# VH-VL binders against q00174r1585to1775, part 7

Target 1, 191 residues: q00174r1585to1775
Amino acid sequence: SLLKHVSITTPEFHEESIKFDMWPVPADEILLNETTLKADFTLREVNDERPAYFGVLDYLLNQNNHISAYGGDLAYTLHFTSGFDGKYIVAPDVILFSEHNALVHTSYEQPSRNEPFTNRVNIVESNFQTISGKPVSRADFMMVLRDLKVIFIRANYWEQTLVTHLSDVYLTLADEDADGTGEYQFLAVER
Short names: E, the ipSAE of ESMFold2; O, the ipSAE of OpenDDE; V2, 0.75 times the mean of E and O plus 0.25 times the DockQ between their complexes.

## First folded at step 18 (VH-VL; framework fv_burosumab)

Design x3 (at its last fold request DockQ between E and O 0.47; V2 from the best seeds 0.00; counts 0 for: pae E 6.7 > 2)
Fold by ESMFold2, look of step 18:
Structure x3 (fold): chain C 191 residues (1-191), chain A 124 residues (1-124), chain B 106 residues (1-106)
Amino acid sequence: as target 1 above (191 residues)
Amino acid sequence: QVQLVQSGAEVKKPGASVKVSCKASGYTFTSYYMHWVRQAPGQGLEWMGIINPYGGSTSNAQKFQGRVTMTRDTSTSTVYMELSSLRSEDTAVYYCARDRGSDFWSYGYYFDYWGQGTMVTVSS
Amino acid sequence: AIQLTQSPSSLSASVGDRVTITCRASQGISSALVWYQQKPGKAPKLLIYDASSLESGVPSRFSGSGSGTDFTLTISSLQPEDFATYYCQQFNSYPTFGPGTKVDIK
């Protein structure tokens, strides 16, 4: 399967760290099929403002080193339903998480209710910030890619979100070896 | 060194609620998920739910949906399970049990350490 | 939910006997099965995880085997302290337990 290690988490953002509240839900309750994940918010209270994230783990090539992703694109499609009168939730859209560092991205374009939204994030330091909102050097960015543990993709945008689907997650690499060793099994790879 | 110490036995009337505590020691409380499992007298084991003590997220067995609430207090390393609208068939020993996983990405849904159990008796 | 059955429901055996008990799942669970021992008045104790891996501190006379839907727990030479009830539990999804197998002295 393309999406083998999946999770849903509710992080708390602190000045220099993120605390993760991973939902204790088995992967077979998250996976709708080989390409689509589901997050079910129907148990949340109506005015719950906490952002939640899909976690996708890359285990391709038996490596934690993703330095070859520099310059490529992360792409994904979101579709969610929600009530009509909740507040918008301000939070990062993508988090690159390593053991000791996390980098965040907020996209200019944001999804609308009940409408498929395809996002594309270029994996370069200029599109990311530290969790405190500071610029990221290329050296620090490459260090995060080297030790990348999980990519988080935001699951809710409004209070009263009911159900969110994440589909077609893939990572396009800037350079791929001719023998195909640069392909990642849970993220699709394109040149 | 790992220990899970539960609150004492309780006797309740039908329709009441009960709140059982489980205090953890000897390990990093927020690194391990906690479960609740019950056992009626002379009967087998029944899983009730799981809590992530780091952030408080829970999942409950369908049978108890709407009746069970799990919470935690990280300052005292304690988890709580509250069961409402008690009936006579809720008479059981209630156990807390530590999930075998040790990573915030990893929960195993099987249990390496158990509390001593709390007897809850529901009688008129 | 994944249902587990165990057989036999009870058995009577002598010290030194070889004892086997079985657990069956209502659907495939790969190796996501554990075995617990429970003595009267005590909490369950983990014996075997991942179908066949022995938990630390558990005597080597205990072993587990199986995959898919059929699993066994074996006690190679029953000891006086082994008279207990044994439960299987699956962790392929939300946990469910087998009904237990009581092992009594003969």
Scores: ipSAE 0.123, ipTM 0.665, lowest interface PAE 5.6, mean pLDDT 84
Fold by OpenDDE, fold request of step 20:
Structure x3 (fold): chain C 191 residues (1-191), chain A 124 residues (1-124), chain B 106 residues (1-106)
Amino acid sequence: as target 1 above (191 residues)
Amino acid sequence: QVQLVQSGAEVKKPGASVKVSCKASGYTFTSYYMHWVRQAPGQGLEWMGIINPYGGSTSNAQKFQGRVTMTRDTSTSTVYMELSSLRSEDTAVYYCARDRGSDFWSYGYYFDYWGQGTMVTVSS
Amino acid sequence: AIQLTQSPSSLSASVGDRVTITCRASQGISSALVWYQQKPGKAPKLLIYDASSLESGVPSRFSGSGSGTDFTLTISSLQPEDFATYYCQQFNSYPTFGPGTKVDIK
């Protein structure tokens, strides 16, 4: 899908909140093309070993009704260029940011250093937690979706990452990319 | 009214460092990104870099990468720009300039308010 | 980097004259262009943003137009206080400035 609003940020995780350190990079420098984002870590301080995230709000999310994302799948592919001496960075893979609230997702599958990483996250409460690791009720999850501002997708998994490309970002209702079934019965969600 | 007041003129030798300050007032300091732009005598304007509202991440022009450091102090509403390894070509008036973007999540990369400028002279 | 050029580099005009300054970008920048006015010994002053929007407090005799690669700043009736150097600046990417156009008194 087409990416309209893009950003890069480094979050600081606190017990009940996230503080974002925004990378002041022009959108044009982040967008390589209509479907690919770039995070250039070579422009960062060498001692910055914190996680970074792409902030995305694509065509499907940039609607008045974000609740429609419920039950859908967020899919994306990451390509990394990195050194080999950096240790793994512990952080969520996806963050749903809603005004003053954030929900985090950590995938079972994690990337390898030398190959593209494709991820798919079902947008349901059971796949997300609060920053402190607490479960999220359906009601609270729906509130986050209602007030959703940004979806953050992790940009680095290891220290000494040089460049990351985020591509093929989609929010789909069915497993169209993986299975090609294209069949999905969308059920109305409680608002 | 928005005001950006910069520190006074500096004279430095080649190889030295200079740190220029920019005190902001008249607006919510932590809502705006800040830029630094310089202008050599009789020359045009050259963008140096940007710092986010809370003094975290910066983005510098490639030309100054490794030599420029931007910081800010929210308690005093002051932004700083330090340029190291000075050379004669760094002789210029240095301006702080407020980004037009009015919130933490957006920046405009054009400038609605400017400091009065700080002349930095680099000579042996 | 996106390069900006301006035409003319300098011009002489009289009070009351219509003045037009051109700015050209090396590639398309949509409407991501601003115009500044700078007087000797002073910082630049924002005049126009988004190619054609007049900054608050700027006299209506100033106007901007254009999109893509070609832009113009127009002063409909030059006033004594308008003698200065004018710069265009793009913000589609990392900002770059035009070389400036000096408007002198004829």
Scores: ipSAE 0.847, ipTM 0.930, lowest interface PAE 0.5, mean pLDDT 91
ESMFold2 (binder alone), look of step 18: mean pLDDT 92; pTM 0.939
OpenDDE, look of step 18: ipSAE 0.844; ipTM 0.924
ESMFold2, fold request of step 20: ipSAE 0.028, 0.062, 0.050; ipTM 0.617, 0.647, 0.637
ESMFold2 (binder alone), fold request of step 20: mean pLDDT 92, 92, 92; pTM 0.939, 0.937, 0.934
OpenDDE, fold request of step 20: ipSAE 0.840, 0.809; ipTM 0.926, 0.896

Design x4 (at its last look DockQ between E and O 0.55; V2 from the best seeds 0.00; counts 0 for: pae E 8.8 > 2)
Fold by OpenDDE, look of step 18:
Structure x4 (fold): chain C 191 residues (1-191), chain A 124 residues (1-124), chain B 106 residues (1-106)
Amino acid sequence: as target 1 above (191 residues)
Amino acid sequence: QVQLVQSGAEVKKPGASVKVSCKASGYTFTSYYMHWVRQAPGQGLEWMGIINPWGGSTSNAQKFQGRVTMTRDTSTSTVYMELSSLRSEDTAVYYCARDRGRDFLSYGYYFDYWGQGTMVTVSS
Amino acid sequence: AIQLTQSPSSLSASVGDRVTITCRASQGISSALVWYQQKPGKAPKLLIYDASSLESGVPSRFSGSGSGTDFTLTISSLQPEDFATYYCQQFNSYPTFGPGTKVDIK
């Protein structure tokens, strides 16, 4: 399957590394349609209070070199349903995972229950930190992009999350919002 | 060589639970997903569920949701499958089967190595 | 769930015969299909993956073909040890198996 790179994972954050506990759900079950991914937390029998993430890079880009994404924006829309008694889960919103490093981003704005949330993350070093919270140089950031394996996008923000949909995920250079074009797109930057 | 050795045959009453073990050897245990597949006597094969390399996440067939529990013990390289609320229809040979995928970020959902099977008989 | 059918359900053939088994999926599965051989009292053995790729150690007389919804397993020259039941299985989604084709040797 060409969609095998779409994934859901529950990471464990360590001081200098992230261990990813992959949900063994077929990509066909994750990809609801051409523009929407689905995480069904109701199918999990274990009460896991850790954050979950969509892995979406290969689906979006289908490229080996992601350096062209520098200066662009990662945009996505998130919608989730949850119970009302759950606590907020503290975790990064976006993770850039490379062969040798992981960088994390935490957005100022956070999603609300039962409301679509559109986020945009500028792909620059100032928006990212190491797992331990250290700043990232441009050089190191570019290395992460060069060796980028997966972009993880957070799937849950509260305990007792039921279902999450991730849609309209784009990597773009400019503020070009396809606002519902119905297609995942990657706009490579020629510099 | 890769080997999956399962526990012995079980005879259970309806309503009871059964726990089958699958001991793996000959490869890096924590690098492969493991599946469980069963086969009723004279019938075809039925997929039950999958457990990831570290045992932290599972996915079960809808038919067995709520009745099947898969676990892993990395210290003994053993995978377990427990099926509860047994019925006569659960009488079958149960197989552990290794997933083809070798990366923790991917899985194949087809099986390159199988255990020898464990016969579970459910009868009054 | 994706359903698989196989044809025939059983067949009897002589040593040296060409045997063909078909597997049909209820919907398109691209090349996400494998073939297993199962002998009585034994676990299934992987023969073909990705519809047409021969698993290591499997004799070259076995071959797979097809894509989409229609697939074929072929044994070019049946051998005595090929007495078994053969199953197709799709992995485009959660795994499902065909009902099997029993091959008896005359």
Scores: ipSAE 0.623, ipTM 0.837, lowest interface PAE 0.9, mean pLDDT 91
Fold by ESMFold2, look of step 18:
Structure x4 (fold): chain C 191 residues (1-191), chain A 124 residues (1-124), chain B 106 residues (1-106)
Amino acid sequence: as target 1 above (191 residues)
Amino acid sequence: QVQLVQSGAEVKKPGASVKVSCKASGYTFTSYYMHWVRQAPGQGLEWMGIINPWGGSTSNAQKFQGRVTMTRDTSTSTVYMELSSLRSEDTAVYYCARDRGRDFLSYGYYFDYWGQGTMVTVSS
Amino acid sequence: AIQLTQSPSSLSASVGDRVTITCRASQGISSALVWYQQKPGKAPKLLIYDASSLESGVPSRFSGSGSGTDFTLTISSLQPEDFATYYCQQFNSYPTFGPGTKVDIK
């Protein structure tokens, strides 16, 4: 039931690429319980504008690639605390990171301080963009899913973020035997 | 092959700071995290912290929080550890040690290569 | 933090003896344990990782076993060059080290 691989990173976005600075924090300091992860920003300067991300994907069932995630949903709940005077941080909310490419998603609805926020992102090309903001073809999207390494979920939204909890992360998959419903692969219940 | 070469011995007074360097060679510097571990004379090993050489993020042992700063210079493949407000209890050999884990999405928190050590002596 | 203890704190043994050193963790760490050897004046050297896997270049007389909270390092036939202090270290969380076991040759 525990996730095999969790991380927190601070990316640097460039025109066509992302460079990651993974926080050197062991998994048991990130994983509070079977369903909840924590990112602690309390040592940051109050005006630090750098976005940070939870990394949550470490494998998918029965396949070496992740093409079966196409058409499914990524769902999660965020809850964070922050000060009131910091600026909003503009950054993608979800990053699909593969060996050769990264695709980004920005949700219309954004979390508020001290309120649970639940997001659900359909894993299709129309919900994602390249790093430079261009549309993604289905073929290119499927290529990213084939060699997907990590799904990153944004951990901070304001300069003065203190602590963020990520909970109830799951990814639904298509089921070959179902009438439009799929078998579910939940990150909290899969190894 | 893999080498970690540290700066020379230091003698300091209480209240001063010391900055120890560790130059890496024989591997891709940004692919492996670096740790600092110290050992007081006749004592055991004590982990101080870890730095991600790609982006510079750090995590320090609670005992040293507020006194230790780790940085790196990717152009010279060098990490630095600076310890401030020195006390006589900080007299130790300081080691840099390479984390065996690879890539920016994983680290192992155990060490396959160690520097030769830097003696820091704090006395009045 | 995860505390490690080691037993014995020191020992003396003869060349050819079988030596066993134990390490105990304050909570379960699965197999996330390593063993180091440190000879006087030298940096530590990795011997065993994942509780039982022998590091490349380490003599086969060294072996490790255990899981959960109880671990052992065994030297099957002690050699003169095995005079050293042996440390366990866990990597299930932020690194912590055992206090060490000093092995002296009689």
Scores: ipSAE 0.007, ipTM 0.591, lowest interface PAE 8.8, mean pLDDT 83
ESMFold2 (binder alone), look of step 18: mean pLDDT 92; pTM 0.942

## First folded at step 19 (VH-VL; framework fv_burosumab)

Design k1 (at its last look DockQ between E and O 0.58; V2 from the best seeds 0.00; counts 0 for: pae E 7.7 > 2)
Fold by OpenDDE, look of step 19:
Structure k1 (fold): chain C 191 residues (1-191), chain A 124 residues (1-124), chain B 106 residues (1-106)
Amino acid sequence: as target 1 above (191 residues)
Amino acid sequence: QVQLVQSGAEVKKPGASVKVSCKASGYTFTSYYMHWVRQAPGQGLEWMGIINPYGGSTSNAQKFQGRVTMTRDTSTSTVYMELSSLRSEDTAVYYCARDRGSDYWSYGYYFDYWGQGTMVTVSS
Amino acid sequence: AIQLTQSPSSLSASVGDRVTITCRASQGISSALVWYQQKPGKAPKLLIYDASSLESGVPSRFSGSGSGTDFTLTISSLQPEDFATYYCQQFNSYPTFGPGTKVDIK
């Protein structure tokens, strides 16, 4: 079978790693159309209060035929429906998952219920941190980008989320002013 | 060699529950999703649901939603399917079937290996 | 849900015969179709995947073709062990099966 990176998953955050509980949903059910992914929480256990994420790397590759280099932007639009009695779920907004590492981003702006939310994340080390909350060096960040396996985008922010749509996901070209555009120069890993 | 060995035949009354087990061997248990498919006597095949043997997440056919529960025990490489509120129409052979997908990040939703089947009879 | 139909529902054939079974989907499923063989009292056995790929260990007399909505399973020369029921199954979405085609000995 073909490797499929488009997915929905619930992460378990550990001190130095993330384990992902993938939702076994057919790709056809996730891909609503050419530009929109769908997560249906109504099919989940009622008391599942864990965060969920879209895995979108393969989708982005199909759309753009490449991944932006360092200094580019990840942009997307979220729209979800939820009840009003659920608590906020604390979790990162974006996860860069590589073969050897995971980096997380938390945006200042957060989505509101039942309103489209557009986010833009600059792909630079200053916007990301380790799972444990430590800063990331440029060298380590570049390694993650080099070995990037999946980009995860958060699908729920409150308990009792019913349905989420992720649309207009883009990896824009690297900023012309950013260093390392189109080329990766690696230094020793800072561990 | 891949093997899926299911529990024995069950006879149940209407309204009862049945729990069928499927023990997997011969491959990395957590790398392959597992499905349940049933077949009423003399009838065709009907997909019931899928379970992620690593994380435990499931996806069930709408027909069985709220009535079927799939679980796994990684320590014993066993998947379980429990069907509640049994009715006569649930009389069937129940199969566990391994998903063809060969790694955690992919699933095929078609089946390369099957258990031997478990006959569940629901009668008054 | 995607519906599958098969034709014929049953057929009688002799050893050495060419047998053709068709499967039709209610909507386009690209090549997301497989074929199973099932004998009485046994679990189904995978024969063809991705509409036309032969599963390992399956005799070359079995072949699959088609894409979109129309698919065909062909047995070029029926053997005694081939008398069974054959099912198509789509995996473009949540899996659904065809009603089956029983191949009996004439």
Scores: ipSAE 0.813, ipTM 0.916, lowest interface PAE 0.6, mean pLDDT 91
Fold by ESMFold2, look of step 19:
Structure k1 (fold): chain C 191 residues (1-191), chain A 124 residues (1-124), chain B 106 residues (1-106)
Amino acid sequence: as target 1 above (191 residues)
Amino acid sequence: QVQLVQSGAEVKKPGASVKVSCKASGYTFTSYYMHWVRQAPGQGLEWMGIINPYGGSTSNAQKFQGRVTMTRDTSTSTVYMELSSLRSEDTAVYYCARDRGSDYWSYGYYFDYWGQGTMVTVSS
Amino acid sequence: AIQLTQSPSSLSASVGDRVTITCRASQGISSALVWYQQKPGKAPKLLIYDASSLESGVPSRFSGSGSGTDFTLTISSLQPEDFATYYCQQFNSYPTFGPGTKVDIK
């Protein structure tokens, strides 16, 4: 029902599309507390290299339109445990998913095992690409923000990931105003 | 008209495996999660697990971890449940049941349509 | 796991009687509770979801109430076809079922 605003999914990336396989887990297995989500990989095979993603949505004053997020930042903290013998998983760190298309972001650094990793992604077209890795125009990027349905944040980076926590997810907003000072709004995890 | 049609009754020896099928019709197969629930003779209901037929992800009840495997075939709109290392206490009617939730982001975890049931008898 | 109990385990009633069955959860489950009816040799049938919402095609003599840990299924005027076993099930987490309440003819 409408009570579930978070998800975990395992995508398959295709040249022009993403096929999502949403995990059928109940909300109390994902929502650890008011600000923290959990993804449990302990039932996966040791060599499973499929990336998984937390699905979250920023709830702004107008849930149908997130254009005000342009120029702001998506910030979050990841903490995960894993074995050391697994291979690195090559996948995007953030996916913006909308009615029009899906845009992906890959960050410069990979997070370390067993150590909190804080990431900050500036929400502008230059930090995102199409699924096939092509540039995105500002106009097309703004169209994605207008009809944004889900923000996906990568949950695993290594084959042997055991448990991942996602915490302190914030989507700051930047608006032009009369004095040049922007207004910010934070995304919160629903419980 | 939603229908879930299961494979026929099975008689097995302890230690064997059984694979039960559940063919869905009358709705978009990949839009609804599927569960397996069993009922021993004269007993109550016991949830076994859930599968997302769109991508094949599963979650199993802890009691059946390591013994139950659920798969699906989207081309035939069929879900399968295999229970291995059978014991006499696995004698039950096994049902597939459609999850009520059809929202891309949610699971109902309760069941609006059920298969007719498949009796699995484990004896030697 | 969230345990459900039902009371009574069995009851006898006459056609036309008002029947009340209770379900208690071992922890708070908000309104995440459903009721099923099961007749011998048949699969369960969904009656009530979200504690109080009547499933389509279910007679209006069935009603559900409750929130938190205590829930009730009521049949306002028992009919001959209502003699069955009734199960509650929670969906606040992985599903668990109550042990059932058998409703027999008196």
Scores: ipSAE 0.029, ipTM 0.619, lowest interface PAE 7.7, mean pLDDT 83
ESMFold2 (binder alone), look of step 19: mean pLDDT 92; pTM 0.941

Design k4 (at its last look DockQ between E and O 0.40; V2 from the best seeds 0.00; counts 0 for: pae E 5.6 > 2)
Fold by ESMFold2, look of step 19:
Structure k4 (fold): chain C 191 residues (1-191), chain A 124 residues (1-124), chain B 106 residues (1-106)
Amino acid sequence: as target 1 above (191 residues)
Amino acid sequence: QVQLVQSGAEVKKPGASVKVSCKASGYTFTSYYMHWVRQAPGQGLEWMGIINPSGGSTSNAQKFQGRVTMTRDTSTSTVYMELSSLRSEDTAVYYCARDRGYDYFSYGYYFDYWGQGTMVTVSS
Amino acid sequence: AIQLTQSPSSLSASVGDRVTITCRASQGISSALVWYQQKPGKAPKLLIYDASSLESGVPSRFSGSGSGTDFTLTISSLQPEDFATYYCQQFNSYPTFGPGTKVDIK
């Protein structure tokens, strides 16, 4: 089977929901290699302030172990090129999306223009909020993980973002002994 | 049941434009991409482009860039393809086809349901 | 762009014959290959997806195989309704189609 479960989307955030506008591009224009994705914003207008997101699932998660992500870490690196004079875009860094719910994470530290941004998000309810900014219970958080469809990772931070690379994406599972003898787990990418 | 019903046959002169409609029913219209594919008489299939009806974003085959416009109307569950500056080689049956990639994480680009086709004849 | 070729371009066969059609891609596409059947005056119909998976409602006499660059559609026992043109299409990138294989009665 070919695993082509990467995407780019431009969501609309509403008070209690998200509507997605998926970019109609095939995976091979997104997936540069087994560990690097590319988002190309060069056709956007200079003042386009809409946040866009990489969508990943089979690259990142084993379909048999969605709950095993609880307590683990999502890690990734963004490398981007942006113009000098564009406004910062306010949006979540990570979205956990399920059939019934979406939870968002916003890092306290924000990237600087034209500098790599390495982020590490502990997958626990205290690091996430509902779309409207409310706390989420552990039970509700676990339900999102059980029904997880996509993890979205923000691709642009400025109106003048030109190209973004997403690299070194991995998920450390909590039921693996990462402090003792455990290893990072990576999902396979096929072409 | 999924149905894609296209507008009727068109006869046009070179230099004119044509707009073909494709009305979808039997599924959630905004959850599936729609493609346009054409077939000249006695010839094979040629992909023209794709529209995401959720937000209206499009991508067109380079051959048709600048001549084709795809739009949609979510209130009527209808997609449209408009081809301008028609030439005799644009004579073909034009199909809408539903992309099987129906979720927020779509790699699709193959088609599970097709419209009945719309013959467009360009003649002097 | 990924180019597809098909062999043969046409063939003549009798009801009950085993028919084999090949499709070759200009570069590796893993299993990202589908097969369509098209009868005159009709839209194409999806038969096989992911190289070997049978679409719902398609008779089991149809089968697909292959990966990488070389793919095969097989009809184990040809029926009168199977006389048609068969197209392969890759979905590893923007769609491209093979030129088709016409299956005629002998």
Scores: ipSAE 0.113, ipTM 0.647, lowest interface PAE 5.6, mean pLDDT 83
Fold by OpenDDE, look of step 19:
Structure k4 (fold): chain C 191 residues (1-191), chain A 124 residues (1-124), chain B 106 residues (1-106)
Amino acid sequence: as target 1 above (191 residues)
Amino acid sequence: QVQLVQSGAEVKKPGASVKVSCKASGYTFTSYYMHWVRQAPGQGLEWMGIINPSGGSTSNAQKFQGRVTMTRDTSTSTVYMELSSLRSEDTAVYYCARDRGYDYFSYGYYFDYWGQGTMVTVSS
Amino acid sequence: AIQLTQSPSSLSASVGDRVTITCRASQGISSALVWYQQKPGKAPKLLIYDASSLESGVPSRFSGSGSGTDFTLTISSLQPEDFATYYCQQFNSYPTFGPGTKVDIK
């Protein structure tokens, strides 16, 4: 297959949609090793202040050999270097991109410069919103999961970011202890 | 039928710039990456750079960084490559070449369709 | 950058001959290799992708094999129209080309 889901992308957020500007970087340059992705911002224009994201679905499937069910967790470690004069970039931390929809998550905890940051996002509707900031029903969330194409993980949080490493990315199965049930019945969706 | 039609031959002086165009037809222009590859007379092929479907991102070979600019016009389905600070060593046939990969998440970095080539001669 | 070499640099063969061209990569590239045919005054034409997949419209006398670092292009029975230069190209990273192999028809 020519489809490469491991990628780096700069999104443009609109009221009801996201347009992605994909970096034309070969996968070999993104995959630093078996556990780490790299984004080199020195390849970008000096004054580019837009956010960037790793697309990691194929990487996750290859490394974990499965995808999380509803109620599972997305976990990852992020480390980036940046200058000291840049401003914070406002953007979601995680984007679930499907054939017909996009959902965004913003974490309470945010990464610091030049320090490893470990994040864990529970894959439930309450942790996600539409692009316009509206709540997501369980049914709609399930549709996004069914049609999931790419999971985007934020690569930069500050202007003047130089290099970002994304490592130890996991998409785990549902944890019964997390929600007390761990059981989920998929809603039938006509395609 | 995919077609890539390039602009005509150019003759330039050292230090000048050249802008080559590549008009695409026969496919969804906004779904494919485009590359530029050159070939000096009697020599092999040399990759210059890539531009993504939106035109918002490019990646150039290190050899040409700072000297090459790739753009694209969706309204005319045309990709452009501008090479500045021309040298005699830049004398070559320049090709636009469509990336085999397609859609949002696909680039192959190999080329299924090529333009006919544009000869650029740099001489004093 | 990944370097590619080809062997031989040139060869002469008769119609009907079996022709084999070798391409070697400086490091492992899995199956991320393609073959092009280029005739004088023309743009290259894609023949083989993913090391061994025949591009649509290409005659079946062309075949590719190999993985890792060593690859081969084979023309089972050379035809007059096969006079050309053949290039290998890797796409495991930023594209690089082999130096080419010129095939002359006797």
Scores: ipSAE 0.671, ipTM 0.852, lowest interface PAE 0.9, mean pLDDT 90
ESMFold2 (binder alone), look of step 19: mean pLDDT 92; pTM 0.940

